VHH binders against q9xw16. Designs and how they scored, part 117

Target 1, 132 residues: q9xw16
Amino acid sequence: MSGWNAYIDTMTAAAPSIKRCAIVGAADGSVWARTEADNVFKASEEELKTFVALFNDVTQVPAKGADIEGVHYVVPRTEESLIFGKKENTGFFAVKTKSAVLIAVYEGPNEVAAQVRKAVESMQTYLNNAGY
Short names: E, the ipSAE of ESMFold2; O, the ipSAE of OpenDDE; V2, 0.75 times the mean of E and O plus 0.25 times the DockQ between their complexes.

## First folded at step 9 (VHH)

Design w7 (framework vhh_gocatamig_d2)
Fold by ESMFold2-Fast, scan of step 9:
Structure w7 (fold): chain B 132 residues (1-132), chain A 120 residues (1-120)
Amino acid sequence: as target 1 above (132 residues)
Amino acid sequence: EVQLVESGGGLVQPGGSLTLSCAASGFTFDDYALAWYRQAPGKKRELVAGISSGGDTVYMDSVKGRFTISRDNAKNSVYLQMNSLRAEDTAVYYCAAPKPPPEGIGFDYWGQGTLVTVSS
């Protein structure tokens, strides 16, 4: 598959509590890379197209929440290029770069969420600096 | 400074009802989602219910149909109506809000908590 799979591996190595993740195109939600097999990221292309469009105005997202892999998450608040959500013992972080959106779904308490956020933001910084 | 103050906990028999209230201050209440967490003895804190700034709700599977979360923006308050209470609902219940920018990881501010005991 593509060289983008190496970035998925880097994020999951940095935060092993990431259950599933993907790198998708910011313009259309097309999948560049995702976790596979037992950890397959299951969002449809249609769902991802809708999801990446949320980054056009993140301030509207906490009013409705967000859907990933058919699961509806409450979104506590957003930041300029960051959406995060919660449901039960699961959550996600999604960040936008120039050309991509990184999505990581995790399971665990707040200390786990902190590790996942760090991993996703580190990759966001790297990709932005690389021109993506 | 985010401050959350819970009330309404108590002792109730199985099948009973309680309403928990949370008064919030120190942030832009209308723009944030709010949540209720609980922690039972020997267990980790878990998200029971969340409510978006627009009123859309999320519940843990074991409380769906029994618990209802609501908010009153004029009073800066969030509520949890608990019906058909069970022994397994016994826990300290926490009102929760997101940490203000620049960092946040979910609902990471909690109040002091209010004890709910469902005795068999």
Scores: ipSAE 0.622, ipTM 0.830, lowest interface PAE 1.4, mean pLDDT 88

Design w70 (framework vhh_gocatamig_d2)
Fold by ESMFold2-Fast, scan of step 9:
Structure w70 (fold): chain B 132 residues (1-132), chain A 120 residues (1-120)
Amino acid sequence: as target 1 above (132 residues)
Amino acid sequence: EVQLVESGGGLVQPGGSLTLSCAASGFTFDDYALAWYRQAPGKKRELVAGISSGGDTVYMDSVKGRFTISRDNAKNSVYLQMNSLRAEDTAVYYCAAPKPPYEGYGFDYWGQGTLVTVSS
């Protein structure tokens, strides 16, 4: 559990505009690590189970959107292992690895979004190469 | 070449209604999400409402229940029906689309904007 917190720290250091993030199990949405205290990632286990199931068929996600932390996001596009959403001045990026889903919620303009996407994709590559 | 052309802005009294229209060209309209942003003087652009290719919608909390976003794929158009307008809704409203080929950051193309002024 605590070992996975190092990856959270790496992502938030790479993209300081990440407000909250988590690493969850791809099969069940179980939380492996998340931001805590003032930056606590607040999604319920039921919500995360529903969310990770979206990766079973990402092509259907833009029609329905996605919910994270009780907030509904419009999903403009998906890629095979990437879902992202927008609402007001906030957004998220979620990427799937072999056994995990990384979720990062951020605030800011498109330049900030690009930085956040790069951070989660770098971690996705690292974890896939590590067998996760 | 992506083009987004807004219309329908104007001056209305508090409690009034306006319908904004956005005509889109230069991309496969049916495949992309569209959005309305607004910007008041001295403030950043904010996503007011979005609609996905499949018709799923999102709204800024302060407009939820008052504004409705819709799309007409046959006309390559997106609309924002604005009811119960407030002084705080005064802004330039922009139609927005993702940049084809899609780069994954959100809505990157904006139209020229249409001014909405809510004043007595």
Scores: ipSAE 0.306, ipTM 0.667, lowest interface PAE 3.4, mean pLDDT 85

Design w71 (framework vhh_gocatamig_d2)
Fold by ESMFold2-Fast, scan of step 9:
Structure w71 (fold): chain B 132 residues (1-132), chain A 120 residues (1-120)
Amino acid sequence: as target 1 above (132 residues)
Amino acid sequence: EVQLVESGGGLVQPGGSLTLSCAASGFTFDDYALAWYRQAPGKKRELVAGISSGGDTVYMDSVKGRFTISRDNAKNSVYLQMNSLRAEDTAVYYCAAPKPPDEGYGFDYWGQGTLVTVSS
């Protein structure tokens, strides 16, 4: 079992509206940990490699959107270390740390999205401070 | 400051068509994605269609192939062409724009809405 699963558990406890999430390597999109079983995060390694490369220039992302788990999301706006997207009642938040990208997929309205963003950004801060 | 004004709603029979228009002001329109949401009786407000600053689109599965979103940056306008309308498309339709990234969670500004009723 990966020790990184504890961080997945921390994020989902903080925001129960997270349906699926993962922690992946920022350089290559390699999966360090992901939700499993009934909530398995289904993105391929190739899709994740493409996704983490979006953080090399986030200003290009709103023009083309982003794909996660084979689902295309419109990306309203970005920050240097934050990409978020929307489709129907589904959305995601992705944040980059020194060595990782955290991705959380959720379902629900803006109140749910706010909780998910805070959980992901809290973990981003923790991992950056821990040197990851 | 941010204002979104929808128009084009009305009563239409099943199988009919409507074009919704949204005039936007108070922000740099061509830098942002824009969206149409709807709220049907007894349901939550959901994203129907979105269009990126570069013209990339996303659609709710139940409207894909029937609805088309487009934008005109010179007119600060976004449109929703609705074809093959069904009773379940009855809703108030809202044009939506994002808040700044440090305040936003998606599309967080919307106007007053325009009612679409699909009935015989």
Scores: ipSAE 0.362, ipTM 0.708, lowest interface PAE 2.8, mean pLDDT 86

Design w72 (framework vhh_gocatamig_d2)
Fold by ESMFold2-Fast, scan of step 9:
Structure w72 (fold): chain B 132 residues (1-132), chain A 120 residues (1-120)
Amino acid sequence: as target 1 above (132 residues)
Amino acid sequence: EVQLVESGGGLVQPGGSLTLSCAASGFTFDDYALAWYRQAPGKKRELVAGISSGGDTVYMDSVKGRFTISRDNAKNSVYLQMNSLRAEDTAVYYCAAPKPPGEGYGFDYWGQGTLVTVSS
């Protein structure tokens, strides 16, 4: 399969510190593409539906945190269409486009996180410009 | 002019307890998540515990059940209660807060740190 998988490949090539990632539907959390095999993104459809609903009001998210792959993350803050979280030596960045939510889970300190954020924001811009 | 000032570090015997305090100023404390990180000599900083503005918490696996993070919004303070301390908990502990939107990648403001040494 191609299509949406190509965008996963582009993000992981741009930021090799991404351990797992997915592109899901903004309306329902349905998986369009995800990393596979040794890097399988393992969030359930129910968890993803709950997660994408957080983008309906990102300002409420830091009060409660967020769950991805059964892991609860503290959310230090949110931005207009971006949620990011931290736990131990891991973190995530999630960005919303018109039709999709991109989620990238990484491992490493804040210096590593900078590359991951740049990669997901670049893809967010590209997809928005493409009408997604 | 965000300032985070830690206190409460010291020398403790294995199995002992210690409470760290962090006094925060220069930002709207109630709206921010706060965290405790630690760094042992020659190692990377790691997130020990985090607390959201609403009180939800996260912990690194090795401290879960032993450490408790809490906050007091009236005092602009965050605390780390450490129980059943082990030699491997020896580190400089840092209070941390996020940078403003558009900058940073997590908890990017740090206090000066407070040393915790667990030794007999």
Scores: ipSAE 0.403, ipTM 0.729, lowest interface PAE 2.7, mean pLDDT 86

Design w73 (framework vhh_gocatamig_d2)
Fold by ESMFold2-Fast, scan of step 9:
Structure w73 (fold): chain B 132 residues (1-132), chain A 120 residues (1-120)
Amino acid sequence: as target 1 above (132 residues)
Amino acid sequence: EVQLVESGGGLVQPGGSLTLSCAASGFTFDDYALAWYRQAPGKKRELVAGISSGGDTVYMDSVKGRFTISRDNAKNSVYLQMNSLRAEDTAVYYCAAPKPPTEGYGFDYWGQGTLVTVSS
């Protein structure tokens, strides 16, 4: 397994309600790892470049929302290194580390969202401590 | 204490229209996105429409083109204009606001709800 795919596996094992996820470069949105096959993360390179740039000033994000995989999400509010969005029964959490942005798309109610947020934040802490 | 008070629900025939209103208090209204959710008996709550602090909107696919969300920051109010109503739109409609960051998973505060019944 390529090194970064092990972290994808860790997050999806911790929160099985994650439908798709990716680890991308914070500077350019380049994909380091993502879910594949039936759960392939489908964001384009241009979309990811635009998305990671949102972390340059998260305070502007609730005004415009965010796009992931061609889906437009409303962003209720921001935190310094976390953006989350909602549409229907779908949502996402994205967190920034020193070098990466972790994106997890999930489906389900707030109990599911809580598990997904915990999994993503745990990985954020781990990667920051590892120097990423 | 966040308080959301909905009004405007009622009985309407298919093809009719209703406007729902939500009066909000207890938080900084202008800085946050607001949303309308609905829940039909035996079904999950679903996000119907959301509006950003800057006025950008999101809609669930089945209501796009029929429903319009809007806000009035001077009145701390959010509205849902519902046109071309269908029997499947029958639900309790909730105005929703986000929670504090450490507790937040989306829109976690709802009001008491207002019932919309679409029936002939």
Scores: ipSAE 0.338, ipTM 0.690, lowest interface PAE 3.0, mean pLDDT 86

Design w74 (framework vhh_gocatamig_d2)
Fold by ESMFold2-Fast, scan of step 9:
Structure w74 (fold): chain B 132 residues (1-132), chain A 120 residues (1-120)
Amino acid sequence: as target 1 above (132 residues)
Amino acid sequence: EVQLVESGGGLVQPGGSLTLSCAASGFTFDDYALAWYRQAPGKKRELVAGISSGGDTVYMDSVKGRFTISRDNAKNSVYLQMNSLRAEDTAVYYCAAPKPPPEGYGFDSWGQGTLVTVSS
């Protein structure tokens, strides 16, 4: 979709267990970049608008969980700018920067989740330092 | 530190039922989601069921309709009611909770486990 696709490629290279990924606007959930073709990130614009609004009060999220790509995840806990969820052999990490939300959906056992979190947080730090 | 103690495992015939219990301490129980995982010999641990602080639940497809996760905040306990048990349900079952911030990546604090054997 744009130069933002390079950041998608960087995250997926750093953590190969990431199956689908997107960078969206923090204010409105508008898609800046996402995985495409065989690994297309399938969240609707309505779902993304709802999802990014969760960052307005992350403390409420563990009570109800979160929906991504029509899949409902249990959310074990949250941090100020981090929401993560689990369901069966899948999970996600979502982090908020100044202007964006990065969402990575991964597949695999718990052992791979640490690598996915690290990749997403490394990009969060980079984008925040770049003013995004 | 988070501590989780499981009980209720045992030998049961196919089609039978068991209830697993987990007693939790060392954290503000009411604020956390809890989960049950299982691990069969030679396999990785897999998420069987999860329950949010508000009571919202998730289940793996193969146990949906047979297993029920519940919690009792007054007792700091989480339960797994297992009905219509199958040989494939044979595993060590683990109660799990998230590590407190700033670390963690899921349900990454574990109990010692309780063995469930489904056999004739």
Scores: ipSAE 0.601, ipTM 0.821, lowest interface PAE 1.5, mean pLDDT 88

Design w75 (framework vhh_gocatamig_d2)
Fold by ESMFold2-Fast, scan of step 9:
Structure w75 (fold): chain B 132 residues (1-132), chain A 120 residues (1-120)
Amino acid sequence: as target 1 above (132 residues)
Amino acid sequence: EVQLVESGGGLVQPGGSLTLSCAASGFTFDDYALAWYRQAPGKKRELVAGISSGGDTVYMDSVKGRFTISRDNAKNSVYLQMNSLRAEDTAVYYCAAPKPPPEGYGFEYWGQGTLVTVSS
């Protein structure tokens, strides 16, 4: 048995290019676990509540973009349980499970982005299969 | 097939202005965000500006207040208005579009590029 921080550690080990990440409740954006100290995920409670609500209708997200950690990202497109954004050499991937949203912020080119997406989607599959 | 064609590049003096245009085809233009990237000699390609399907914009910090991205959905076109150009803006500029599902990491489709040279 592991606390939610073990899942954060698993994702960052799978994709070392992840700068900051968090696992939050899908219903309210409450933080279950996040990176800390030098890698602290800095999103506020209100920002996270707003962000997870985007999954109620992902088709609206590319029209407005998304905000994470006070940074506004362009969202190229979405998928039913996936939102990703870009700004300069940074980006994020966010995926929804039954009861959680996983958010990973990274820096780097498309090769790095691909690795981050794979890590986040692998964890999404694992948590869905575990009933989360 | 996705096709992006850029135009409007050229030689301009510091402090000058240029407007870049991109004509897009082969995908559902209105549903996707579009972007302008640039690549200077010896540098990596970087996202300069992005525009959402609804017209919301994002800019690289060094071009904020100088560059304006816009789109015309009726013409399937995206534009980059560049004002107060600096020597460091010299680069090949690329129009970019996202890859359709089920995969994607940002903007994977590029045009051929248009060269912008800012020199005295």
Scores: ipSAE 0.610, ipTM 0.821, lowest interface PAE 1.5, mean pLDDT 88

Design w76 (framework vhh_gocatamig_d2)
Fold by ESMFold2-Fast, scan of step 9:
Structure w76 (fold): chain B 132 residues (1-132), chain A 120 residues (1-120)
Amino acid sequence: as target 1 above (132 residues)
Amino acid sequence: EVQLVESGGGLVQPGGSLTLSCAASGFTFDDYALAWYRQAPGKKRELVAGISSGGDTVYMDSVKGRFTISRDNAKNSVYLQMNSLRAEDTAVYYCAAPKPPPEGYGFQHWGQGTLVTVSS
């Protein structure tokens, strides 16, 4: 548990369809905060280190997809600081800031996905403005 | 403009097979993943199969081993080969593509769909 837990709470309040999420270090995938208990974000730091390295060249990601919590997602396309993936009725959004990567896993249709993207991008903007 | 046109749906008996085709136009086909979704009566629309620009695939667990997604970049087409069809595979099948940046949150361009009915 860290002081960063307040930002997790803010994101999940803004988009209740987020099932699990985390804020991790962009350089190493170290966990700064994650959802816990019944909503525990289960990715290991080893998996997260691999995941954050995808932001070094996002153009290669759609060719291979991405793994989060041991689940493989197809990545439809990427943006400079954003990776998103889909599998069945689930998906994720991951955004990079100066020092962090925010990852949110959700379940639901396109309207839910739009709300989740908005929530993680709002937090991305906030953290960038705060120097993170 | 982006257009996705499905074909190949129809009526088939349990255990049979069908091949769905999707012809795409209006975007840089080779750069994007394409997907097949389905919506059965009274159920949520769900991703059945997806294929990336590099050929990486994802499948719904209930169709893995029975369905195969493929693409032909020269023809701007994506296909879904469906084998060992079951009554629960009955649905409208949609071809789907992502929107280009800066908008997007999955597969948001849809075709009109093609009906697959599995019954005796």
Scores: ipSAE 0.496, ipTM 0.777, lowest interface PAE 2.1, mean pLDDT 87

Design w77 (framework vhh_gocatamig_d2; at its last look DockQ between E and O 0.88; V2 from the best seeds 0.00; counts 0 for: pae E 7.4 > 2, unsure alone 64.1 < 65)
Fold by ESMFold2, look of step 10:
Structure w77 (fold): chain B 132 residues (1-132), chain A 120 residues (1-120)
Amino acid sequence: as target 1 above (132 residues)
Amino acid sequence: EVQLVESGGGLVQPGGSLTLSCAASGFTFDDYALAWYRQAPGKKRELVAGISSGGDTVYMDSVKGRFTISRDNAKNSVYLQMNSLRAEDTAVYYCATPKPPPEGYGFDYWGQGTLVTVSS
């Protein structure tokens, strides 16, 4: 987990509109790494456990939305390993790897949303190829 | 072909009300979220309200309590009830829905918009 901070840095560098992000365990929501300091990713372990469990059946998520950091987002649609949500001019993308869930919270119009998705999916591919 | 057709815009005085409608076609309406965006002249387009396929909703803070988004799956329509209108609500309002998989990263299909003008 001591090396996981480099992946946080890689994602935030690839999409500067990411305000906060985290890498959490897919089974239990345990935090492996997250943004810190003035951009602390503040979600409880209980909230993260609920959040990662959404990937157990992504087809049900659009009906109920998703909560992270105490904020409720509408989930317009999902894919097998991807959930995204929208609220005002903010949103999140979350992707599942073999062992982890990557969560990125961003601000901006639809153009930056595509950049955020690309950043998290690139990391998803990298971690899956590395066995995580 | 996906089509979203907005209607119901017009000129209204501050404090007044309007109902916007969006008729949708060319996709399986029941399975998709819908949203209302707005854009004032010279401003960025912003998400006003969204409604999921199951009826879950989200609102921008400045309209919460004044605007209500709803959907009628039997009519393939989404609505925005706008109450207590203010001058700053003046904008073109757009109906939007996601692209079908595998491409899409937001509300990627848009209507042509309907103008709402709030003035004395």
Scores: ipSAE 0.042, ipTM 0.542, lowest interface PAE 7.4, mean pLDDT 86
Fold by OpenDDE, look of step 10:
Structure w77 (fold): chain B 132 residues (1-132), chain A 120 residues (1-120)
Amino acid sequence: as target 1 above (132 residues)
Amino acid sequence: EVQLVESGGGLVQPGGSLTLSCAASGFTFDDYALAWYRQAPGKKRELVAGISSGGDTVYMDSVKGRFTISRDNAKNSVYLQMNSLRAEDTAVYYCATPKPPPEGYGFDYWGQGTLVTVSS
């Protein structure tokens, strides 16, 4: 409903394997925009509050994994502003901007993950340049 | 250079058990998650099980309760105990680990694989 939905549409268009995605506040996990209808991003704000806090110390995340939408993922590794996880034929990418966290949940063979990462990092760069 | 060497594959009857091993080298083993993938003929490679650097595990639904992934950091090895094997478990099994930053999008290093055949 807000202008942030346009960014959701941009990411999902850039990577067809993305099933659900959200833009949330980096400080508190508040939802700014998310996929709707048949692909509703289902994470609660309480869960998202916990998730975005992972970026305060990403070094610990690989040891413990991460939860999105009630699903637990193994986290192969992290970067300062990047957390990604895998489960079965699904995974997620989460990137942090100045004020937001972008989360994309995808489904498909391992190779589709490259396109998903590119999509969320492109949006990350755009939003950072825009001051967000 | 990252190296992953799988072993333990073979022919087994349905209901049988098998343990796969993977010897890893060329990276800081303790810092990274490890995984087992498999690829059946005509199918895409799929994540069977993953284990975090801290020992947390994730499994595909079809192997839950039957397969167990574990790691031994002292031996730089990861294992996959497979019980109650089924014909649909037939595949080449691969050991995997991520590339270091900034490269990669999941598990990006792979071994040569070991063949597991479940057949009566």
Scores: ipSAE 0.907, ipTM 0.953, lowest interface PAE 0.4, mean pLDDT 96
Fold by ESMFold2-Fast, scan of step 9:
Structure w77 (fold): chain B 132 residues (1-132), chain A 120 residues (1-120)
Amino acid sequence: as target 1 above (132 residues)
Amino acid sequence: EVQLVESGGGLVQPGGSLTLSCAASGFTFDDYALAWYRQAPGKKRELVAGISSGGDTVYMDSVKGRFTISRDNAKNSVYLQMNSLRAEDTAVYYCATPKPPPEGYGFDYWGQGTLVTVSS
């Protein structure tokens, strides 16, 4: 959805180290918006459906990790509406709102991860306040 | 206070093996993920291997099949078994664990490190 692309643009402007990101439906993982072209978010429909279901019980996630774009990440811990993962110099943050899941994949050290988490959580708050 | 103390580093020849150990204290070990990072001279720190509280693992692609991460919850320890060592594995190796909620970005607490030198 083109209207949702403005939120992708806002997150990537706030944290330029985000390499790829998407906004997907919390119920089914359907893509509402994602980065495109040279930064295309490549997760399959099946993978996204599996991924959003992780938010049904985040306490189980560290035992199995998480897969995004065919890449397996260790999940060091979760919070009620936050899953994050690590692999090499790459990581992700995923947050759940009322009706959406925001996923941001980044590369860089903890300073970069901090900027990405802040951008994703700011958008989570904004969308929850907007009724999404 | 979270403390991570690495040991087992040293000089080894190419093709050799080392086992690194990390003794952890100051937190509920069983509930936390642990990782090994490394930093070579002039390079940034890289996640080499990680293990979650539930035993899920991740490895840097260049070490997969050569390195094995494991944990012993009874001893509050995490280990990195390194086989088929290469000159490119020369680095200071750091043990790491996440900060507790609501802060943190991955593996945020690191120990002081142990030097691994792979050279003839």
Scores: ipSAE 0.686, ipTM 0.866, lowest interface PAE 1.1, mean pLDDT 89
ESMFold2 (binder alone), look of step 10: mean pLDDT 78; pTM 0.775

Design w78 (framework vhh_gocatamig_d2)
Fold by ESMFold2-Fast, scan of step 9:
Structure w78 (fold): chain B 132 residues (1-132), chain A 120 residues (1-120)
Amino acid sequence: as target 1 above (132 residues)
Amino acid sequence: EVQLVESGGGLVQPGGSLTLSCAASGFTFDDYALAWYRQAPGKKRELVAGISSGGDTVYMDSVKGRFTISRDNAKNSVYLQMNSLRAEDTAVYYCAVPKPPPEGYGFDYWGQGTLVTVSS
């Protein structure tokens, strides 16, 4: 099995409010690991390729929003390596590292969002310092 | 030749402690992240703890607060201090340098592993 699934497990354990998540290649959106079974991350290869390309110019994203798992999210603003979106009671955080994009979908209020963001950014820091 | 050699495993009582060591050679140790994985009978290999070249750490939820990963760059070694051991910690523990696909689905393991058994 993929060693990268262990990173998914670590991230979801740090923020149990993550409903689904994935680690994908930054260059092509290829899936390295994702949540499975009852919490399977359902994005297509084409959707992920489109999504990771958003990191080429994050300043354009708030005008257009972003699609994950066939759901269109409003993106209120971006930071250099962070895209986050909201749709009603759901949201996502996506962060780019040197080689990867981490995507976490959650459901819940703002305090839940803060926990999810912290978990994703902690993993981003670890992977960047590991050279990924 | 890249080599990782694990040691420090053994039989301990529930609630006991062990320190695992991993001695690395064949690469520029200071530049790489290292991780401890484990594999229990009938289960897939899972990430227990990781440490980046800069010292940032990650832990699986069930070991957070009980296990501590550290590195000693002068000795080319990484360590896992395991406290408050439980029966479910019984596994072969492996040291690895994580790698992204297409380089073997996230890591290539080079060590033999060290067995940890938590039992009376």
Scores: ipSAE 0.013, ipTM 0.259, lowest interface PAE 8.2, mean pLDDT 83

